VH-VL binders against Counting factor-associated protein A (cfaA). Designs and how they scored, part 1

All scores and structures are predictions.

Target 1, 212 residues: Counting factor-associated protein A (cfaA), of Dictyostelium discoideum (Social amoeba) (q54z64)
Amino acid sequence: QFISIQKYDFSGNCKNSSDSASSFEASSESAAICMQNDLLSGIVTNEGVCLIFNEVPTTFIISTKGDYIVRSIYDINDNNCQGGIIENKAIEIDECFVECADDYHGSTYLFSTETSLNYPSNTFMEISYNGECDGQWKTSFNYLQYYIVNKCNVAHEIETHTFSVGCNSTSSWVSEYAGEVCTVEPTVTTSYPIVDNCGDLDNSNFIDYCNI
Below, numbering starts at 1 at the first letter of every chain, in headers, positions and changes, except where a header shows other numbers; antibody chains aren't numbered by Kabat.
F, E and O stand for the ipSAE by ESMFold2-Fast, ESMFold2 and OpenDDE, each averaged over both directions (binder to target, target to binder). V2 = 0.75 x the mean of E and O + 0.25 x the DockQ between their complexes.
Where letters were taken out, [cut] stands.
The coordinates of atoms that the task and the answers printed are left out; those that the model quotes come from them. Centres of patches stay.

## First folded at step 1 (VH-VL)

Design i1 (framework fv_izeltabart)
Fold by ESMFold2-Fast, scan of step 1:
Structure i1 (fold): chain C 212 residues (1-212), chain A 122 residues (1-122), chain B 111 residues (1-111)
Amino acid sequence: as target 1 above (212 residues)
Amino acid sequence: EVQLVESGGGLVKPGGSLRLSCAASGFTFSSYAMHWVRQAPGKGLEWVGEISGSGGSTNYNEKFKSRFTISLDNSKNTLYLQMGSLRAEDTAVYYCAKGYSYGRWYYGMDVWGQGTTVTVSS
Amino acid sequence: DIVMTQSPDSLAVSLGERATISCKASQSVLYSNKNYMNWYQQKPGQPPKLLIYWASTRESGIPARFSGSGSGTDFTLTISSLEPEDFATYYCQQYYSTPYTFGQGTKLEIK
């Protein structure tokens, strides 16, 4: 089985409700609504993979226990999850909730389990791959992260900075904006070739997939 | 086997010009960003600039942008650094290096030449 | 420009001991779940050699005793059991934004 983490646009204010990056609290009791037209990005992962959220830069491994997804949280400086577990936090499966990265920025999340690999269309995907890479990433990836193309995202740890992602079969690009909205011309647009070439044996590598 | 070999270094007077070359074997530039990095005697590494494998895009450390130009000849599999208005502080070993990618999807400089020494003195 | 600051400037360690080298970025180099940070090894008279990219991914052929950790602004390179060939100068480098910048280097010396 797979674990799906979906990040949705959050229109609320996080002032005085944010937790520290090392000890944030998730609440499945939030009244927030996770509507598909507000989907910004997501992660699909196997159990036991070390993950970092862009807006909440703490490391964690995900596992399942009954009706819950359990996040095993590691020190903020441990991006490989090789150290000691500092906390285990339970998230109710299929419950929409809000997490705040600081007083000004937050996101709405939905954690779910899936028996088959599923990801949305109109996405740019970055796929983490270990060992043998034979072009069949759907059966042998570590995790994948996707961005809905042309949606406005808040940049990590930059209070007034936003970005959008686009791609085609040969290129991806990130457009960055100096404001809290993506409604003006971007200050920088950076283009990259699609990286579909696998790394060497024994390396953990990333490949790209433009799913439009 | 992949390798890079720099050449063209030497002694030059302040205000002079010099062109460095970097020849590749075992791979072609067309899929990789190529970099110039320098190291003053007894000092650390300093990035000079990069060029895309197609030669269509360049980025420079602003410190060098007005005086140095990076160019590429894919038919000769050779990278160049053209240096003008040289100063004593430009004295360094100059390395060429292959990037895995370019822009923010750059993985690192995985292949380096042995370097060529530029000495600027009167 | 992003300033990369290493500590210590030099470190004396015995064979078989553990060495840890720190690198601090003046601003976060984390973007889209990746830390745009590399570690290099340089021996006298030789070019730098890439050890680790994305802060924690070992380059092909690099021994398992080398490991990288950290996120955002604070990074560590660890060599778990020093071998004779490990005595060199180590550099961190960010590639989050141009100009790409290196730390000042940490020289590992035999004790």
Scores: ipSAE 0.000, ipTM 0.425, lowest interface PAE 13.3, mean pLDDT 77

Design i2 (framework fv_izeltabart)
Fold by ESMFold2-Fast, scan of step 1:
Structure i2 (fold): chain C 212 residues (1-212), chain A 124 residues (1-124), chain B 111 residues (1-111)
Amino acid sequence: as target 1 above (212 residues)
Amino acid sequence: EVQLVESGGGLVKPGGSLRLSCAASGFTFSSYAMHWVRQAPGKGLEWVGEISGSGGSTNYNEKFKSRFTISLDNSKNTLYLQMGSLRAEDTAVYYCARGRYYDSSGYKYGMDVWGQGTTVTVSS
Amino acid sequence: DIVMTQSPDSLAVSLGERATISCKASQSVLYSNKNYMNWYQQKPGQPPKLLIYWASTRESGIPARFSGSGSGTDFTLTISSLEPEDFATYYCQQYYSTPYTFGQGTKLEIK
């Protein structure tokens, strides 16, 4: 059983939020909207995997009854999630919500559970392994992160900077824009080789997959 | 509230070794490249090297590659600079700095967060 | 290695006046329509502070009086109207290729 975290485009306002935590309201146009055409990126992870999510070490587990996901937040310096839990947050499964950042910017999220590995097409994926990579990532991955190609994303740490991701069988690229929208003319496009063999990585367990 | 704090500097004799530490708070290394940059008294900035937040990739200024090693401990969110065969010319303030990049691309630009620096003095 | 050369080494300017600092790279730092060039400000006893990245993009929180321009090998940092807090040493830096290199610095002094 997998946990699926999907991030959607958000152009709303976090005004009057006294908590950086989310509010839940599926199908609410004024509170939160998770339409497939607005999907930007996502994560598919096994339970209990330590991830860096919104800059903090985090684990996700499914509640015993399967009705919510528990997000455990750890100290910023605990990159293995082996120390004390600072906070536990209950996240409603299949409920769209907004997570607000300190500077009035936010992201829209949808958490779900999957019995089999599922991820969208037209994506660039980075796949993490825990242990030896054998090339059979669908049966041995730790977690994966994907970006919908050619979608405009807001850069972390730069609220007025945006980017889009693209890929093909041999390369991935990031096109960056100096502004709130992805203009037709990017300010830079940086290309990287697709790392589809664990032997290409030095002391890391990540590979790339272009799912076009 | 994002912060880097260096420590481990001090007085060391020529030929000696010293290990510097840089503790991060308010963020984790996984989404960033971490750098060491030094500045000799009254001089300009000199890049020493970098390490990816995963710890899997390092790059050095060739001037330091044989004597200095950069590493990190993700469980402690701490960056290290191991300095060996120290010379008088290595006397400087050593800064750690965070380089921004996007998670998906690994693309790096600008060093947006810096520590206050730790002083290394190499003399007899 | 790419060598970064700044001019002048020091510049004396009055409050409210315009300051212009130049930086020259020994080879082009332009890739795919973008210049891999940063500007930093450093005050005595403090670490450097990022002002401009990608030659002309102002870092969040940096006042609008700071601007960067140029392409390829020739770059300029302009402060349109000097404030008291702007007297500092300024460094350009290329991040086009390792080793990342800094200019020698330009010290901005009150006239």
Scores: ipSAE 0.000, ipTM 0.415, lowest interface PAE 17.5, mean pLDDT 79

Design i3 (from i1 with heavy chain K98R G99K Y100T S101Y G103Y R104G W105S Y106G Y107R G108Y; framework fv_izeltabart)
Fold by ESMFold2-Fast, scan of step 1:
Structure i3 (fold): chain C 212 residues (1-212), chain A 122 residues (1-122), chain B 111 residues (1-111)
Amino acid sequence: as target 1 above (212 residues)
Amino acid sequence: EVQLVESGGGLVKPGGSLRLSCAASGFTFSSYAMHWVRQAPGKGLEWVGEISGSGGSTNYNEKFKSRFTISLDNSKNTLYLQMGSLRAEDTAVYYCARKTYYYGSGRYMDVWGQGTTVTVSS
Amino acid sequence: DIVMTQSPDSLAVSLGERATISCKASQSVLYSNKNYMNWYQQKPGQPPKLLIYWASTRESGIPARFSGSGSGTDFTLTISSLEPEDFATYYCQQYYSTPYTFGQGTKLEIK
């Protein structure tokens, strides 16, 4: 079984919320909308994998218990989940909720379980391996992260900035914008070659896949 | 031309306070996160903290959080570092730096000022 | 805190020779195919200058003789053919987690 974490666009306000960038629990003052047309990015992971978020500098492991997905949170500087658990957060399966970075900025999330691997089309994917990196990632991956191409994402650490992700068979790129929308010329675009062999990134155990 | 110019450094007695300024020009100041980084004489670089372009959020190296405050004034394109309860070990050159965009660019500093010197001694 | 350790502390190299500088992180700085690691050059009396970001991507305007390699915890900066202006102190930095930390520096000296 796989655990699916999906991030959706959020247009509400987080005022009077105790939620922080490290908390995924819904606030009663915030909108919680998980419509497929608003999907921005996601993660598909096996249970027990140590996950580290770049937007939220926290480390956690996800597992399932009954009707809940449990996120075990580790110290911010523990990037291999070998230390003590700071907190266990229970998230109801198939319940849309909001995470707030501050009073004005947040994202909506949906945690679910899948019996078979499922991920959306029109995505750029980054795939982590555990064990042999043999190119058969659909049967041997650790976790994968995807971004819906050409969708506008809010940069949590820089509230005035947005970004979009694109890719083709040979390259991926991130276009970054100063402001709330991605409708003008990007202020910077960074391009990367598609890494389709773990050996291309020494000691990384990661590959890229453009799924368009 | 993109430029950052620090000022406000000088000699301060232990326990004193000092405010540093960093004047920005040649780019849209409010669109970038700003950092303070220091370097003690003959030593390496040490990150002090950062502030968002709006001034709405700050993040500090815990070592400085109780004694230092970062702020900015977008109408003046100026970043500030208010330093209190200064100690001899705070003697350093203080640099301001501009943060590139997140995601793809990471959290790296692409433009730095020339630095301003703070000396804490009796 | 993530500790960045450079080696050697100093290196003497002749003009036209290759220089290799190592940087080790106490924890992996790799996430989602990106190494949150930079290299900077600093000359006496000047601020640091960004050379390389994402461990191996050369900043605009930086000569092709500078290259970065490595992943996870072990990183290398290489200068393929040393020029007079390359004698400086070099720093690695992680920006994976706060506080952002720098290596102690490697001083490149003329032989």
Scores: ipSAE 0.007, ipTM 0.454, lowest interface PAE 9.8, mean pLDDT 78

Design i4 (from i1 with heavy chain G99D Y100R S101G Y102W G103Y R104S W105S Y106G G108Y; framework fv_izeltabart)
Fold by ESMFold2-Fast, scan of step 1:
Structure i4 (fold): chain C 212 residues (1-212), chain A 122 residues (1-122), chain B 111 residues (1-111)
Amino acid sequence: as target 1 above (212 residues)
Amino acid sequence: EVQLVESGGGLVKPGGSLRLSCAASGFTFSSYAMHWVRQAPGKGLEWVGEISGSGGSTNYNEKFKSRFTISLDNSKNTLYLQMGSLRAEDTAVYYCAKDRGWYSSGYYMDVWGQGTTVTVSS
Amino acid sequence: DIVMTQSPDSLAVSLGERATISCKASQSVLYSNKNYMNWYQQKPGQPPKLLIYWASTRESGIPARFSGSGSGTDFTLTISSLEPEDFATYYCQQYYSTPYTFGQGTKLEIK
C-alpha cells in the first residue's frame, strides 16, 4: 500500500499566542481546508520504506497503525533507519491540519493511503528507485515527489521568498521571487534538463517526469 | 489562544492510583506530540513520556513504563496520565507540554500547562 | 540515557552584569548540523518557558540578551545584561534521544 502526503496552500494567518510560551498557532480565522485546487505539492511512498529528506536532519519510516499514519524519526542513519527512534508522530488518515513556519506562513497537509496510484496532472515529478532504474517506476519506485506547475510555494529556508516550478518535455525550471507572492517578475529562473534515465546526473538514482 | 490546563492531582496513599487530565484549547492533538513532565518539590524536571497525535504512538521513560500509561480522548481534546502503584517519590507537580509542529526541523516543548500537584503520603 | 550536567548549581549576579551557565551532555547531541538541545527558564510557581532551541535559536518573543552557544557535548547559555525578571532557574534539555533528559538546573540569584 502507498502513503500519500499532500501539501496545500494556506491562506490564513499564523500568529503568536498570548501564552507565556510565546508559541505560533493558526488564527481562529484559519480552518484547515484541503481543497484540490489549492494543492501545491506531494510525496508518495511505499509503506515501511526509509526516507531521507533534505529539509530535515533525520531519517523516517512511514507506516500505518489503525486509523493513523505513523512517522518514525531516527537519530542516526546507519543503513537507513537503523538508529534509535527519537520520535513517533501519528497523524489521522484523511484529516487536514495546519503547520506554521513563522508569524505569517503556514501550509495545510493531508495524509492518506492508497492501494492504487492516481497522479495529478500538471505536475513536475521526481521519482526515486530502489536499486536499478528499469523504466517501470510505477511498480518499483522508492518514493516520488511532485509539484503542481505554476503554483506559488514558500521557500523553506527563507520565509520572505517564494518559488514556482515549471516543466516541459525537455526541461524543468524554478522561478524564485523576492517576496511573499509570485505575482511580480522572478528574481532568477534556473533551468534544468529533464533526467529521463538513471545516471544522467552525478550519483542520482532519480528520474524526472513532466506530467502536463 | 493556545492553552493547556492540567487537573486531577491530589493526595493519594502509597500503592494507590490516580488519573491526571490535560485539556487543550486552541489546537488539536492530532498535529502535535504531547508530553508529560514532572517536578518533585525543590527538584529538577523529569520527562515521563509522550504521545503523538490523537490516540497515536507512545514513548515512555523506561522508569515509568510499567506503572504509567498515557492516552487521549479525541472527543474531549484531552490528554491523560494514568498512574499506578504510586510511591512517595512520585510526589511532584505534573506538567503537560506541547511539541512544536509537524514537519518542523527542530523538536522542543513550546507550550506548557500550569501543572497539577500529586502528593503521595501515608 | 544521555545525562545533562549543569554548572554552577547556583550563581549570584548583579543587575546589568553578564551571567553564564554551562551544560554538558554525556554524549553528542549533534546530528546533520543541528544540536538537539534546548534551554528553559522557570520562575517559582510557574511552568518552564522555552528560551532557546537547537542550542542557539531564540524562541519568538525572547529578548536578545539571551543567547545560546556550543555544539556536540558542551553548551552555554549567556544573559548579557541581567534584568530583574531574569532571576529564575534555568534548565538545559536534550531532544536527541529518548528518554529526553534535563540538567539539574542552575538557580540565578541577585547579589
Scores: ipSAE 0.005, ipTM 0.498, lowest interface PAE 10.3, mean pLDDT 77

Design i5 (from i1 with heavy chain K98R Y100L S101Y Y102G G103S R104G W105K G108Y; framework fv_izeltabart)
Fold by ESMFold2-Fast, scan of step 1:
Structure i5 (fold): chain C 212 residues (1-212), chain A 122 residues (1-122), chain B 111 residues (1-111)
Amino acid sequence: as target 1 above (212 residues)
Amino acid sequence: EVQLVESGGGLVKPGGSLRLSCAASGFTFSSYAMHWVRQAPGKGLEWVGEISGSGGSTNYNEKFKSRFTISLDNSKNTLYLQMGSLRAEDTAVYYCARGLYGSGKYYYMDVWGQGTTVTVSS
Amino acid sequence: DIVMTQSPDSLAVSLGERATISCKASQSVLYSNKNYMNWYQQKPGQPPKLLIYWASTRESGIPARFSGSGSGTDFTLTISSLEPEDFATYYCQQYYSTPYTFGQGTKLEIK
C-alpha cells in the first residue's frame, strides 16, 4: 500500500542526460549508489496523494502500475495537483537511480513499496493524516516526509547553498549555509515548535515527530 | 557585492514591444530563481513571473502569460523579460529580484534591483 | 487567486512608539506547519527590502525590533519601538500559490 522514496547523497554528474532543460531524466553516466549511511531524506506515501518534497523542484502524485511506480509531475507552484500533468515518469521498483535537475546536479533515489511501516530513526518527520485527529494518526496517514537529522543537504535550486535539519522534543530547526558544505556557522537558523498534537494547528492535518 | 541592475525601459506606444534586461553580479546566478515584479505609479507590487536558475521552469501571473516571456542566459548572468502587445496599464517600474530556494520551497526575494521604468503612452 | 488585505492603509505613530500592521489572506497559506508569507519594507524611490520570511523569521541584518507573527490567514508585523528610518510602506506577500500576491501596502507616517 505504501510507496517509499529515499533520497541519497549525489556523487556524479548529469551531462549525459537528454532533454535536460525541462527534464528530470536519469543519467546513465553517473553510477547510482544507494547506501544506508548516505540516506538524506525520504517520503512514505499512499497512492494518489499530492506531494511537495522540499528538495524536489516539482509537485507530484505517485501511483503504482504493474512493476513500476509512476510519478505524475505538476507545475512547481500547483500545490494541490489540480492542474494539468506535465510529465509521467515510470520508475522501476527497488532500482537505485540518478535524477538530474541540470547538466551538473542531481539526486540519487530509490523507490520501493512497503506493506508494513517503521518510522525511520534519527529523523525529523512531518506527517499528513486523514480524518479525525485521534491516537491513531501515527499509524493512519496520507504521507510523511522526513530528514535524517544533522545531515548536510544541497538546496535544490541553489547549488552553492546547503542545509541541515535538527530537532528535539520541543523544537525543530533548519540551518542554512552559504556554500557547498555545511559549515560550522550557518547563515540562517529557523526554529519551529514541534506540533505533535493535530489540535494545535489551525485547520491543518499535519503533525511533527522528532524520532531521536 | 551582490547586485541586480535592470535596463531596457523607456517610452513605448500601445501595441509595441520591449525587452528588459537584469544583469546580475556578485553571486552564482544559475543557483537562484529569478523574478520579475512591477509597480505602477503610486500603486502596490504585482508579481509578473519567475524562472528557475537552470531556465528549465517558468511560471507566470496568468494576466501576462500570453504577452510576456521570461528567459535567462547563464553565460551572461542576465535575466530577460520580453514584453509584447503593451497597454497603457503596463506602465510601471519593473524590478528583477533574486529568490532563495530553501527547505520547503520557500521562494523569498532577498535581493532586488533598482528597477527600470516602462511608460506606455501615445 | 489568494487576496492579501492589509490594515490599516496608513498609520501615524510617534518615534519610540509601537506600530502594528495586519495582513489577512483570503485563504490559508499554511502548509506542513509553515506559513508561506513574507514582509517587505519599501521607501520612496527604493526597491522593496525583505524583512521577514516564513511569517516570523527575520532576514539577516534586520533589527530585533521587527517581528512577525500569526498563522493561516491572519498575520501581524510589529515594530516595537519606532526609529526614524522605519517610516516607509510595508507589504505582506504570499508564496503559497501562484500567482504570488502582495497586500495593498500600509504606509507608516510620522505623527
Scores: ipSAE 0.000, ipTM 0.435, lowest interface PAE 15.2, mean pLDDT 78

Design i6 (from i1 with heavy chain G99S Y100G S101R G103F R104G Y106L; framework fv_izeltabart)
Fold by ESMFold2-Fast, scan of step 1:
Structure i6 (fold): chain C 212 residues (1-212), chain A 122 residues (1-122), chain B 111 residues (1-111)
Amino acid sequence: as target 1 above (212 residues)
Amino acid sequence: EVQLVESGGGLVKPGGSLRLSCAASGFTFSSYAMHWVRQAPGKGLEWVGEISGSGGSTNYNEKFKSRFTISLDNSKNTLYLQMGSLRAEDTAVYYCAKSGRYFGWLYGMDVWGQGTTVTVSS
Amino acid sequence: DIVMTQSPDSLAVSLGERATISCKASQSVLYSNKNYMNWYQQKPGQPPKLLIYWASTRESGIPARFSGSGSGTDFTLTISSLEPEDFATYYCQQYYSTPYTFGQGTKLEIK
């Protein structure tokens, strides 16, 4: 079984959210909404994998326990999850919830389990393998993460900045925008090559896939 | 093993041109950004420019954009820096460097060549 | 262009002592919860060596005595207990936006 973590756009106001003892539930009593057209990014992983996600300021391992998915959180500098666990956060399966960075910015998350691999179209994907990557990534991957292309993402910690991700068969790129909206023209665009042969890279067990 | 080897440096007169080469082994360009960085004698590091290994897209330090061109030959696994209208202040060791990578993002220059020396003097 | 300023220009430290080097960016290099800032070590006659990326993540093979900290505009490289091989020049670099710029360097000297 696979664990799916999906991040959705949150255009609501976090001003009314109080500091909650529960890290997996919205601080306010407003219902969280996880609409497919608001999907920004996600991770699909096997249990026990040490993960660093670009938009999360910690490293973590995910496991399942009954009706819950448990995130074991490690220090941001612990890239191997070999140190002490800072916190265990239990997330109810199939429940949307909001995490707020401040009074004005937050994201909506959905944690679920999958018996077969499901991933959205129009995505830039990075697929990691336990061993040799030979093109059988749909059945033999360790974890994958994806961004929906051309969707506006709010940069956490820089609340006035936004970004979007794009790709084609040979490159991916990040377009950065000054301000809270992704305008037609970015202030900066940075391009990165697509890794399409895992065996060509020193210390690589991953490939990129532009799924458009 | 990942390795970069620069060549093509030497003595050039002011106003001259020179092409530097950087031969890569142990990886392919299509998965990385490649950089040229220079260092004048006894001075600090100065970024010249970069090229995407897969798309050939370039970015330059504005100081060099009109005089220098970065290109790739994927069939030879070789990176080039074409330098024109050379001046005495272009005297430096020129390094080629490969970006590091984590997931879909580049994170700095993790492999460097030994450098090739360019001296501009009359 | 983003200007990177290091302090001090040079620092004399004894073996086994702590060394602290500072780097200041003229504007924030924080984006999507990551600081786009690197630290490099350079010894005479050698190319630079990447030590730290994303301000605080050690490159593979770099000893645990090296640590990076800071966010936004103010960054620090710390060597907790200086070894003989650590005497070198250290550079910070932003890779938030082109042109990618380096600090002027901090020379670490034996006391």
Scores: ipSAE 0.000, ipTM 0.448, lowest interface PAE 11.3, mean pLDDT 78

Design n1 (framework fv_nivolumab)
Fold by ESMFold2-Fast, scan of step 1:
Structure n1 (fold): chain C 212 residues (1-212), chain A 119 residues (1-119), chain B 107 residues (1-107)
Amino acid sequence: as target 1 above (212 residues)
Amino acid sequence: QVQLVESGGGVVQPGRSLRLDCKASGFTFSSYGMHWVRQAPGKGLEWVAVIWYDGSNKYYADSVKGRFTISRDNSKNTLFLQMNSLRAEDTAVYYCARGWYKPYYFDYWGQGTLVTVSS
Amino acid sequence: EIVLTQSPATLSLSPGERATLSCRASQSVSSYLAWYQQKPGQAPRLLIYDASNRATGIPARFSGSGSGTDFTLTISSLEPEDFAVYYCQQSSNWPLTFGQGTKVEIK
């Protein structure tokens, strides 16, 4: 079974907000709360994989327990999840989750499980292999991370700064903006070649896929 | 309940200055970007300026750049618009509006304050 | 700047009729389009945001649709209080811009 983590656009504030689902006492914690907003990025993974989610300052392993998905959180500098668990955060499967870093910075997530591999179109994807890198990534990947192309993402560390991701068959790029919207001229655009075979770069266990 | 109340409007001669205030209540003012939007008599809406929740960033319409300054005091729940070098074409009802940070829409508006620039 | 063109300029209808208002953008604004209602002597009121989402407290008879450059506001059955001026607004690019407005008036 796969575990899907979708990051949705966050608009609002985290002051007096709950770390799980809606901050309103009587409100529903359903997936529909997240899905009212634009999907920005996501991860699809197998259970027990150590994940570094670039848009949040945590390293974690994800697993399932009953009707819950559990993130075991490690120090951000622990890139292999071999240190002590800092905390375990559980969220009910198919519930919307708001995680606040402070009064003004947060992220909105939907956690779900799937029996088949699903990922959205119009995405730039980075696909990780556990060891064998044979081009059969759909059946042998460790985890994959995707960004919806040309969507505005809020930078976690500096929420007044944003970025967008683009790609084509030969290149990917990240455009960074000095404001809360991606419609001004970017401050910087960084381009990278598409790496579509493991080993194209020395010791690479990753491939890129522009899913346009 | 959310309320925005503008004040400071009036009749002023061309080339003079005027400051508008907007007092907010019923929400955490320091968590929202705030805007000024104006409407000339009998005309449509024109966006004027925005200020981020913490005052760190500001944007202006080209028609007011260099003449108007937006500012805020989060300890007083108050938004300001300092208008310098006023021109006849600045005559309008000025609205204070709360920005909803999802590339900015205006979910709450004040009642407006009339600024008339005439000799 | 992105120019928003609303049509028609004036729409004359009777209570109970369906109203369809158009807003066209000079370049793509994706789904970043809102609709506002303004009655004489009053501040505007947000009706629709992100092209199709109804704002809190807005009656079900109001709906929005469209993406890219072509957007529509529909009022399924006009009530007396719906006769007003309607504005579209884009939030895709600085500066933020409004359409010139469509006046919905009693026939």
Scores: ipSAE 0.000, ipTM 0.417, lowest interface PAE 19.5, mean pLDDT 79

Design n10 (framework fv_nivolumab)
Fold by ESMFold2-Fast, scan of step 1:
Structure n10 (fold): chain C 212 residues (1-212), chain A 125 residues (1-125), chain B 107 residues (1-107)
Amino acid sequence: as target 1 above (212 residues)
Amino acid sequence: QVQLVESGGGVVQPGRSLRLDCKASGFTFSSYGMHWVRQAPGKGLEWVAVIWYDGSNKYYADSVKGRFTISRDNSKNTLFLQMNSLRAEDTAVYYCARHKTYYYGSGKYTPFDYWGQGTLVTVSS
Amino acid sequence: EIVLTQSPATLSLSPGERATLSCRASQSVSSYLAWYQQKPGQAPRLLIYDASNRATGIPARFSGSGSGTDFTLTISSLEPEDFAVYYCQQSSNWPLTFGQGTKVEIK
C-alpha cells in the first residue's frame, strides 16, 4: 500500500495562522478544492518512511490507522526521524484541506491511499531508493516526489518567493522569482543533470525522471 | 547585489561574552537559512551554527553547544551570534553565510553561495 | 559526524598544468558536496555545488565529479589566480562538515 500526498494551488486567504514549521492546521476562509488542473506537486511513499518537506518545513513519518493517515512530526533537523515525536496529526483519507503558513499563504492538500503506484504526467520526479538501485524503481523505491513542470509554486511562506520546475531527458532546472508571480524573468535558474542511475549504493540514493 | 557584513569582533578575555552581528542586503533575508562558520588562524573552516529562515530551528556544533546562541531579526535583515564563556580555542575569523533549501528532492540544502568578509575574534588575556 | 578527508594536503604545480583534488567522505553524502576556493585574506568562494554544478561566474576550467564517498575537483589549466586553498563541504547530514583543505601552490 502506498500513500499519496498531493499539493494543489490555493487562491485564498488564511486567517489566524502564522506557524509554518510545525502546524498542519487548516485556517482558511476559502473552500478547499482539489482539482487536477491545479495540481502543483506530490509525494508517493511507502508507510514508515522519514520524509522532509522544505516548502512546509517539517520532518515526518506517515502511517495509516483506520480511515486516517497519521503524520508523526519531528524536529526539522532530525533527518532520520529517530528523535522525539513533536506531534501526531491525523488526516482523514480523501479529504481535501488547506494548510496555512500565514494569514495569506497556504496550500491545498489531498492525502489518499493506493493499492498500485500512480503518478501524473508532465512531471519532474525524484525517486528515492532503499538498497540496490537496479533500474526497476517501481518495485524498489522508498518514496518519490514530483513537480508538475512549468507551474508556479510558493517557495517560502514567511516572505513570498516563487519558483517553477522544468526538465528534459538530460537536465532539470528550478527558476526562482523574487515576487508572487512566475511570469517575469527569473532572478536565478539552477540546472541539474538528470541522475538516471544510482552511483553509490552504500546508502539510500535517488534517481531523477523527467516524465514528459 | 547580495551582501553580508559581519561586525562585533575584537579582543576579549577568556570567560567573557561577545555578540557578533551579520547585516544582510540585496536579497530576501527571511527566505534563507543562515549560518556561522569560523576559521582559526592558519587552520581550516569549521561550521558553528545554523538558524532556519523563520527562526524555528537551530543547530550547533558540539564545540559551542550550550555556550553560543544563534538568533535573527528578519525585520532588520540581521543575524546574531551571542558567544558566552569564551575560550582561547574560540579565536577565529567568524563568517556568516546563507543557504537555501532545495525546492524538490530529499530536503537537502544548497551550499553557501554567499559569505560575509569575516570578523576576527581573539580570546586572549 | 561525517568526516571529509582531502588529498593531497599540498599540491605544487606550475601555471598551465592540470590540478586534480580529491575529497573522500566517511559515509555516503550522495551528491550533496560543494567545493570552495579561499585566497589569502579573503572569504571562501563557492565553486561547485551538488558535486558537479559550476556556480555562477565560475570559469569553465573548474569542474567537479563524483558521488557517494569519492569526489574530485579538477582545474584543467591553472591560472595564476587559482593558487589558493580548496575546501570540500557536505550538506547531506547535520552537523555540516568541511574537509581540512588542499593548498594549491606555485612550484
Scores: ipSAE 0.007, ipTM 0.482, lowest interface PAE 9.6, mean pLDDT 78

